# VH-VL binders against q17rb8r558to768, part 11

Target 1, 211 residues: q17rb8r558to768
Amino acid sequence: TAELSHLTKNVPIFVCTMAYPTVPCPLHVFEPRYRLMIRRSIQTGTKQFGMCVSDTQNSFADYGCMLQIRNVHFLPDGRSVVDTVGGKRFRVLKRGMKDGYCTADIEYLEDVKVENEDEIKNLRELHDLVYSQACSWFQNLRDRFRSQILQHFGSMPEREENLQAAPNGPAWCWWLLAVLPVDPRYQLSVLSMKSLKERLTKIQHILTYFS
Key: E = the ipSAE of ESMFold2; O = the ipSAE of OpenDDE; V2 = 0.75 times the mean of E and O plus 0.25 times the DockQ between their complexes.

## First folded at step 4 (VH-VL; framework fv_romlusevimab)

Design a3 (at its last look DockQ between E and O 0.67; V2 from the best seeds 0.00; counts 0 for: pae E 2.7 > 2)
Fold by ESMFold2, look of step 4:
Structure a3 (fold): chain C 211 residues (1-211), chain A 121 residues (1-121), chain B 108 residues (1-108)
Amino acid sequence: as target 1 above (211 residues)
Amino acid sequence: QVQLVQSGSELKKPGASVKVSCKASGYTFTYYAMNWVRQAPGQGLEWMGWINTDTGNPTYAQGFTGRFVFSLDTSVSTASLQISSLKAEDTAVYYCARGPYDLWSGEFDYWGQGTTVTVSS
Amino acid sequence: SYVLTQPPSVSVAPGKTARITCGGNNIGDKSVHWYQQKPGQAPVLVIYYDSDRPSGIPERFSGSNSGNTATLTISGVEAGDEADYYCQVWDYSSDYVVFGGGTKLTVL
């Protein structure tokens, strides 16, 4: 239900890797604390938990992405394979602990929509330019690398008619950020942005570096 | 529906051995861990350890690593506790208790009726 | 290792509220489970994960857990609630299950 999808207090946090809206995040779960965390999320019906990267100062980063559980498979050796996909982005407000895993109070992030007609036009022009750059970059990859990306992440999402319809902006932006081998600090910076223009500009800089 | 039925009470002399069985029914045996809990007369509950019902691998609490052996017969959905070289201090009620497969420490939602083992000369 | 402390006994008048405490260092960071054991019977799970109630347990049983204390609360106490009550956690650092010493609830 909508209440279960708006979890904001004592949210379980898996401290591991970067996750992005709309992007699959398959996990191998072997630590007892995280196995407990996953089981409880299924048992309670929330079927989601937060993903954050580690941070030497604060245990985990100030920003993350909710993962929605699609399926769980138990392996004979006691590990679990958890099939997830990225949902809402969030900012960490308060940190806690439960049964050895991290928890957080969070607030969800959404893009701030641009309503000025000149800004909307400029945003569309920037989007189309960066999208074309991304397509060109992907098509010019060597076959081995393109195949690995397709196998792990799937194809690049198609561009969307309404750039601002989705709360997190176009899905292809997140897909691209997930496949590009960039520093986690850049990735966190983009994850935290509420401006599609800033996100597209950052992606353009990254693509220029790898072109 | 879910039931854990334990073997009958035992009166033993010091130095003997005993095997307490726990037969499960009403659920898929290998989906849940089996824990063993001891309760000496007039005392509280003491966790002895658990056995992974899928792999058969036991884990014993520190004070139970010697004379206590957990085992399974999955063909009849049965967990067993064997105590060798019995001592008077082993006099207690022994319970089997079902726990979550992935965590023996979760909620123990079903318990056997208990098996009293009395060791006296 | 990790220790759970319960009062040995609690007395409550019929119809009143009983509160049974379970003390432990940072127990609020652990999931607490509660069991009722009547004389000559096996324990029965009455609260799990601090505050969840198994099916068949009356709503007058409730639980809370914060800081260094978890509490089992029984409102509208009846004679049939006389029993020993145990709290239990799993300690991640030692990987052991720990029970409290138990509390005898007397209704008088």
Scores: ipSAE 0.482, ipTM 0.801, lowest interface PAE 2.7, mean pLDDT 90
Fold by OpenDDE, look of step 4:
Parts: sequence; C-alpha cells; structure tokens
Structure a3 (fold): chain C 211 residues (1-211), chain A 121 residues (1-121), chain B 108 residues (1-108)
Amino acid sequence: as target 1 above (211 residues)
Amino acid sequence: QVQLVQSGSELKKPGASVKVSCKASGYTFTYYAMNWVRQAPGQGLEWMGWINTDTGNPTYAQGFTGRFVFSLDTSVSTASLQISSLKAEDTAVYYCARGPYDLWSGEFDYWGQGTTVTVSS
Amino acid sequence: SYVLTQPPSVSVAPGKTARITCGGNNIGDKSVHWYQQKPGQAPVLVIYYDSDRPSGIPERFSGSNSGNTATLTISGVEAGDEADYYCQVWDYSSDYVVFGGGTKLTVL
C-alpha cells in the first residue's frame, strides 16, 4: 500500500555496497532474488528497500540506508537497471528472510540536535573548516578521478545555512563519504553516527590522511 | 484486458498425443512467464512447470519430465503444452497461468479457462 | 520436498468470519498466495504476497503469514464465497511452486 512510507518492519535488504542519504545509488540487478525484491517493491507501492554492506558475521551490517526507487529499466533478459537515491539511515533490530532475500526490522536514525549556542558556533566552525578541506581535496584530484566522481555521484552539494535542518545533517558530508576511497568499515562507522560533530571529525581525519 | 484463452476439450486414446494451446492477449507476452497447472478430477492444483516466454526455455517440475513439452509461438502470443504417450492418469484439466517474468515466486494473477483432456480407451 | 498443509474443509455461517490456514515449515519466510476456485471454473487469485489484495477482490478477504502458518480470512462470508481455496508458495530451495491440498469452504 502507498502508506508504507515509514516501513520499519520486514524491510527488504539489498546486500551489496554502502548507501548514503541523498546520494544516488544506481544498481544493476541481475540476481533473481533481487529482481524479485525490486519487482515487489514496485508492485506494493513502497518503492523502497534497505541497502546494507555485507558482513561476514551477520550476513549484512547493523546499519544501512534506505533507497528510494526513482526509476527501473527492465532488460529483456530479466536484468534491471535501477535508479535509486539514499533516504533515511537505519539500524537493524532484527534480521529475517523472504523468498531468498534478506529482510530486517529497523529503526531510523536521526542526528541529535545541539542546543547550546556555543556548541552550535563551534560546530559551524568545524563544519566550514572541513567543507573547505573537502573542496581542496576534490580540486586537487587528478582530472580523471574528478570526472569519474562527477559522472557517478554528481557534484558536491553546497553548504547549508542551517546545519541541523535535516535529520541526517548536511548532504555534502554524505557525498564526500561516498566518494572517499576508504574502507567500508570506516564509512559504516560514520553512517551510524548521530552526532554531526563526530562525523565531521572523522571525515576530517580521513581527508587529512589523503592530503 | 488480460486474457488467456485455451484450446478446447480433448478426447484421446492411450498412447496418443495432445497439444493444448494458451493464447495470451491484453499484455506484452514476453514480460511474463507462463506456468502450467494440472488438476485431476476431484483433486487439487498441481504445478507442472513454467516456460520463459522471452527465451523459450522450459522448466519442468518433478514428475512432468519426458512426455510433457512446453513450447511457444511468440508471433501469436501462444504457449503450448504437448503430452505424448498419453495415459489414463493424464486425464485432467490443464491450466495455463501467467506469472512473473522468469521467476516462480510470484503470484499467478491470470489463468486460462482450462482445457479438459480425457484419456480413454 | 516442501509441503503445504490445509484443512480439507471449513464450514461457516453466513455473515461470520472464515479462517483457512496453510501450514508449512517456516512459511513466514515465504510469500503466500491464495486462490479461490469455484466448481467448473479456473482459480482466481484473491490474496498475494501474504496480505495484498488484487483489484476487484473485496476487502472482506485478507491474509496473514507468520511462523509456520499462513491464514486466509474471509469476513462477512457470503454464499458466493463457497469454493475451494488453495495456498501457494515458491520454494526457494527447490525452485518449485507448491500448492496446498486445498480447503473446501462451505457456507451453511
């Protein structure tokens, strides 16, 4: 039904790569179980499923991101190209199975708001600093790599005036996380954070490493 | 509207062959799989297998290999079931049913009206 | 092979609620579909994906699936609901479609 915009029970899980809020995640779906999953997502009207990276211990990670299906192109051989974009982050509460693909009961993640004016000021300063560092990093990349990133992920989002307007914080942070060539474990740790300050700090650390 | 229209009733002798056709209309034929289901008199539904309407690749359930052949004529959006060396036990109503493309996990949302095949000496 | 178990018959008075069960090992991990078949007619899909209802099927028809049991529920049963009902799954392990044995619903 169309009312399942807040799906938290038996969410179908695509186990593959990292996904992030607001970041496009194009998929080439060829496995029958996932073709089924995508088809059902469309038929039921939800047009959403969760994306989690693989985990050797638990089949898939404890954290993930919902993907919104924007468009599906079905190929004659049964494969599909799926245009998706990242939505809400989630934590896995319970794992299940449905017709061969993974499911999960989930809870959505939202950033904890900072209320203290001094802390907000400090957060803004950190944000601006890291954003500047990110821009510098990207500009210093070789043309080939920049082009690839732009083609796949698009341009880095602009700075937001209100850092706490969105439950997931600034979009450029997720974009940057998606394009940084770091271990998925690091990316996952950042995805799970509910503190923008902590995310920025970790991102800054990563940028420093690659600078 | 989606329709599956099957061929008429058949009366055959043991050892003969029969071909049941299922003509699809109202949708893109190759976008959905075609399943075959058998129902003996007074018995339940029994899945026989399916055929990929795009590739023409048939898959048969256990117990329906050998004498049963699924085929297609895509030019007329028709799936066919051929049964050779007919036996009395083949007496049943045979249904074609539309399912999801190349997958079995989906529902059969449209059915043919059924074809009664009677095998009697 | 995967097996679905249905009661052979269920009886219900008009206006009451009928519940038809379909048992299977971990059937909750499978999508269950339900079909209605009236005498001399082809089966009709009445529930798919455990609880979804096809267009044209009355809201009186509902489905649930958890654990080892799927259930088709028909509220406000009418005389016209008298039929055979079949549950169906796809078994991922064997890649077979499996039907239950069917349940005859009698409206008293």
Scores: ipSAE 0.420, ipTM 0.787, lowest interface PAE 1.0, mean pLDDT 93
ESMFold2 (binder alone), look of step 4: mean pLDDT 93; pTM 0.953

Design a4 (at its last look DockQ between E and O 0.59; V2 from the best seeds 0.00; counts 0 for: pae E 8.4 > 2)
Fold by ESMFold2, look of step 4:
Structure a4 (fold): chain C 211 residues (1-211), chain A 121 residues (1-121), chain B 108 residues (1-108)
Amino acid sequence: as target 1 above (211 residues)
Amino acid sequence: QVQLVQSGSELKKPGASVKVSCKASGYTFTDYAMNWVRQAPGQGLEWMGWINTDTGNPTYAQGFTGRFVFSLDTSVSTASLQISSLKAEDTAVYYCARGPYDLWSGEFDYWGQGTTVTVSS
Amino acid sequence: SYVLTQPPSVSVAPGKTARITCGGNNIGYKTVHWYQQKPGQAPVLVIYYDSDRPSGIPERFSGSNSGNTATLTISGVEAGDEADYYCQVWDYSSDYVVFGGGTKLTVL
């Protein structure tokens, strides 16, 4: 049907929080419209929906992240516990509605790979510097904040051998953005970036702000 | 296999009462809501309401708030419809139908065979 | 009080395609289910979530829903398809189940 063949058309949108590639996003769902959205996704076999933050001008933001459903547990009181993980990033092209929940036509985003050997070397140097800054920030957190992050998100992912292998860049970047206590609108600009260099530079600025 | 088996047809006089039962089998009774649907002779389907099979809390459609009572006996996985002060206009086939636990998606995937209630003087 | 409108009857020759419509304001933004009811029998779910078929329903049954009209399509119509067909929505704004008035399909 259209749900299976048009993952870019009439995509169901959960309007709630920021989601990031590779990052778990556990949800407690109690609103009837979102319970319907999730049940339909499971029954039709697509097993995914988009996540966007709310927006005062357009109901939801112009950029978001697909969530892949891993497991759903329906509770007798009408709530659902939904285990998801972030997948592909997307840009919203057109907004719609279905059964009280938002939908969108979307286009997926991927990083543009750099091919110049000198630029690759410089990217690696920047990556290693910002990774070290992130580790230092995490190590200098007060114990209860660090413990909370570890409990909800796990350890920071290890640095990756090939920085450009994954279409969204290194997983640790997204983990860090998920745990940093910044305004979602500020984070939204990083979600839309297709350059790993620009993303690392923005992360560096955020870390400096909290240092 | 999922089955909904209803009690037999009934002939009643105006002012009497009737109780239609619907016995469920082949699934966990409290995982699904039970709906009641009426069909008068030669007419279409009319939703009467539903009952939460875990809590026993009924919801009645607007025209069914008085003489119609939904109830459960969970020990035998049975939902029941009681109609009191029967009128000739209550002559219909009454169906039970299984729906989502709190009826927020609305598809009725299994139906009872129907119980004909005839009210005549 | 959401209203669904179906034609009272549709006639189709054997082997041809039947189209049964269900009209409602912005029904394309609602989820539509379809039921088949043969004389003296309980309804049977034939399409749910606008276009999905339950197990055991032939693929010649299909559904669509957009704008103000949902449509049940039966291709290669057989005599055994003679029945009443009902559309149904859930009205999320009032927790209310609404059936259409039904359409009698005749195969001649």
Scores: ipSAE 0.013, ipTM 0.610, lowest interface PAE 8.4, mean pLDDT 87
Fold by OpenDDE, look of step 4:
Structure a4 (fold): chain C 211 residues (1-211), chain A 121 residues (1-121), chain B 108 residues (1-108)
Amino acid sequence: as target 1 above (211 residues)
Amino acid sequence: QVQLVQSGSELKKPGASVKVSCKASGYTFTDYAMNWVRQAPGQGLEWMGWINTDTGNPTYAQGFTGRFVFSLDTSVSTASLQISSLKAEDTAVYYCARGPYDLWSGEFDYWGQGTTVTVSS
Amino acid sequence: SYVLTQPPSVSVAPGKTARITCGGNNIGYKTVHWYQQKPGQAPVLVIYYDSDRPSGIPERFSGSNSGNTATLTISGVEAGDEADYYCQVWDYSSDYVVFGGGTKLTVL
């Protein structure tokens, strides 16, 4: 319990690609600083670190996603293959550095719940519509591309009955965001959103563009 | 329990060679790197380098290339340091120390008892 | 090369608190480990990761690291604490492990 509390301060940050809640993020780690980071994460028992995309102005983006280490395979040459999955989203409060890798003080992001019944109904309708559009988009992809997506990210998660059960909303939205060939800046904007409605709207726009 | 047991004291003449051994026990030998640290009489600790216990690949610190050779005998969980063309300045206590595998940044949590090498005419 | 600076000696009365410093450029951005070495013995890890304590090390040993100074603090100093203490870091730029010069702690 005490170890987990340390995950909001001086969180080690892997600066590389976008990560998303519930989405697998396999990593090939070869840099000494990151090998160290991964090893420390395991040794300390946290088995977690943050993932952020690079930023030209701030070294790494203001938003990211925690990655949970599920498995690490160390190679004889010093490299490692790390099996991770996305956890909580976060906002960067303060940036730091430790032994060559970036750290951050962070705050976790959670969706704002909609309580109005009419709004919930509308949200459900939007959700179902966008989900349908996503399915259609994926089904219409070329076989090669579809296979690649399935290999890397797995199948698209099913619809959830309760859209607000998880702090990050429906898992399929993050899966879709991960597989859509959009600019990381766009993906980042969606990651930072605390409104499911806003995320769905943005995702829908992206789907429309690629349809 | 984790133990690193080093070979006994050595007295050598200049130009000779010496081999110091470090036998590990109480843990999986290949899970941790082995470091070597030198301490001259009355002086501080000096890191010499490390060896990958899985691949056998050695890395030497500056000043410890050429005459210094790290080696392994994995079958007996033993790391060795060989010093050739010994000089008087090589007179020191040599320590093996366990550290994180394939990394230099970690702590040395277990040390050998040290091996005194004396080089005298 | 990266250099760690320690005072050559620190003296403290029994029961008092000893503080041993380790100076280095931006050492706060590095992880510091501390070792105790008694005469004729091998070094013993007493603090790792700036402030973590290995099993078997008394709670009166603590560590901190910020800015340009890391500090090993020994509260309630005992006669048995008389030893040489070394700080240690890994320098990412050079890929070298670096030790401080060591501090002799004398218990008066």
Scores: ipSAE 0.181, ipTM 0.711, lowest interface PAE 2.0, mean pLDDT 92
ESMFold2 (binder alone), look of step 4: mean pLDDT 94; pTM 0.954

Design a5 (at its last look DockQ between E and O 0.64; V2 from the best seeds 0.00; counts 0 for: pae E 4.7 > 2)
Fold by ESMFold2, look of step 4:
Structure a5 (fold): chain C 211 residues (1-211), chain A 121 residues (1-121), chain B 108 residues (1-108)
Amino acid sequence: as target 1 above (211 residues)
Amino acid sequence: QVQLVQSGSELKKPGASVKVSCKASGYTFTDYAMNWVRQAPGQGLEWMGWINTDTGNPTYAQGFTGRFVFSLDTSVSTASLQISSLKAEDTAVYYCARGYYDLWSGEFDYWGQGTTVTVSS
Amino acid sequence: SYVLTQPPSVSVAPGKTARITCGGNNIGDKSVHWYQQKPGQAPVLVIYYDSDRPSGIPERFSGSNSGNTATLTISGVEAGDEADYYCQVWDYSSDYVVFGGGTKLTVL
């Protein structure tokens, strides 16, 4: 893969939608400021930018996800078709501006690992229960909706043997949050969590709501 | 390598027309925008606008929407500036300058040598 | 429209450091490009994106940009650096390119 920089200062921010670790985020871009931002990322070799949802008080949310650029098509009619995938989550420390697009100083987020054996056991039990609920929900979808999800996001990631190996926790959690039709403010709350237990609990609440 | 070669200096009377050409070489002409910049005697640089070398669509700066016409001939990698109804105040050096069209009006990395247009009655 | 302000002239002794300023409202939020123009010649890009140097430009040339001021710095000034220097931005709101008025660097 392309060289990945540890960007923490003046990180370019695309203010648009929710993005999640490991999840594809395809973009169609018409705005000159974002076309410029993406072109610069390619030309400078960073091939990354942050994604945040808008916020009425602070211009954009206090939390977001880095997007890794996999492919870009710059079209003569002024469109850019950008293929990205989610990387590290972050918290916004300071907001800025460059050439009409937002920037931020950021702090990356990672899950806090539990080490107590009883807590690990309880976490595993919760994980397996919620994973089973998610699988049931997905298999019970109407064929058209399931096909749309498969086409856009791919299959639900397999459960991981070590729940705490990845710094963002299990990939299937992020996949599920990306495909569920929930309020963005609730999704943002889950994005900001460093506790896998809290994340699983929130996901379980969402799945129960749709049952 | 990359070169922008402009047509020779012109001496014109008021009311005449002039066409300044800018021939590009050493790169793919349609991958970069062509900008035009004016410099009156003893004055600074003034951006006149640019032309999209892929579509041929020009954009003119606010003061240049009338008598100034940008055009191109991609078959010979040439951009042109035509000034009609010349006035004494059009006396200047005219530069073509390459910019990256996808980055809009950013930096200009290569410039033509300049074409002096003198308008004298 | 957006305005860039440069001092009309700067004088520096050979071997010393020249600093040429470019003032603009919130210019730190913009990318600043710098051009050198020697007498009778076309401008040459010497700094872009505030602080990046094109290939072939000596390390003596550097740039910075914050707040309301961008600065071109030329260390170890040589007689060959005597020229007019222009700052330039692209103003997103108007989609207009703006040049500063230029600064004549004199090497005494």
Scores: ipSAE 0.285, ipTM 0.727, lowest interface PAE 4.7, mean pLDDT 89
Fold by OpenDDE, look of step 4:
Structure a5 (fold): chain C 211 residues (1-211), chain A 121 residues (1-121), chain B 108 residues (1-108)
Amino acid sequence: as target 1 above (211 residues)
Amino acid sequence: QVQLVQSGSELKKPGASVKVSCKASGYTFTDYAMNWVRQAPGQGLEWMGWINTDTGNPTYAQGFTGRFVFSLDTSVSTASLQISSLKAEDTAVYYCARGYYDLWSGEFDYWGQGTTVTVSS
Amino acid sequence: SYVLTQPPSVSVAPGKTARITCGGNNIGDKSVHWYQQKPGQAPVLVIYYDSDRPSGIPERFSGSNSGNTATLTISGVEAGDEADYYCQVWDYSSDYVVFGGGTKLTVL
């Protein structure tokens, strides 16, 4: 009977792809270990598990994102279709194993707030600039790719008035990170950042590369 | 409430066959797997295998292939265990137990009352 | 094949705490389930997933699992707790369900 919303010990880890805060992450689960994991998550009431990319050295990456199960459909053959959405980011403190799937002790990540007025102003300017660049990038995509992105990830979130209201910063940044065709290692580096300024800077760099 | 009701005790001679039934009620029969567990007199629990109640596909544990057959009658929410060519060593209580399709959640939350099968000449 | 080891018997006085162990190689990496079986009755699930308790099972029943040993703990033991107790796991390697040999709990 642990806190359902603050799982930090022996968190089940789905080792597959990158996940991001607020970004939908639909899954087709066919491996028995993960079928079990999903089922247990529902049974215990947590309805959450961690998502990490694979790592050659450590089995899975040091950073990941929690996924909230919104809906699950179990198939008679044992497979499941799972509707999930990204929640909190985390850093892995300890790795474990349970019934064939990975577990981890984790700590949640939150952005460091900027308190200086001048820094806030600069951050806002950077944010607005990069957002504009992101919009331009997306608008210039071929219809085929744009449609695919919209189908899988939905529309890009709007700008937020308060950039520091959410612990993970603006949602559109994560959406953009999810849709940009970059290496997962690069995406992971951005996911691990606690500075919105740093994330925006990296995102801007990526946008420039693809422009 | 969930219930698994098994057929009555059986007395058989060696070489004969027996069919034990397990009728499920109180839940959707095809949403859960059915397991079979054997317990010889004075002995522990022994897992025999399971059957997918939706597809009818059986899986047998080592030592329970050949003479043991799992089957279903979905229309009456009933799983059955048939043992052919009975031996004295088959004398035991046989249980049906509800589980999950992939067995990885390996707990059995509901059990039948058991069926005693006695094989004697 | 994966093997679970239980003591054949455990004795405890009424009101005291009984601990029944289940040993297995790296059993901490597995989910352990426990069943109570009284004479002439079917097994009853009393603990699942190491420490979770089914509805209707008293809080006196608890479970833990780490390393090579899982433990079923029964606090405030009552005469009605006298039974055989079985631990059980799913073995990933063989895809088999494995039961321990069972432990007879005697209430003195």
Scores: ipSAE 0.248, ipTM 0.738, lowest interface PAE 1.4, mean pLDDT 92
ESMFold2 (binder alone), look of step 4: mean pLDDT 93; pTM 0.950

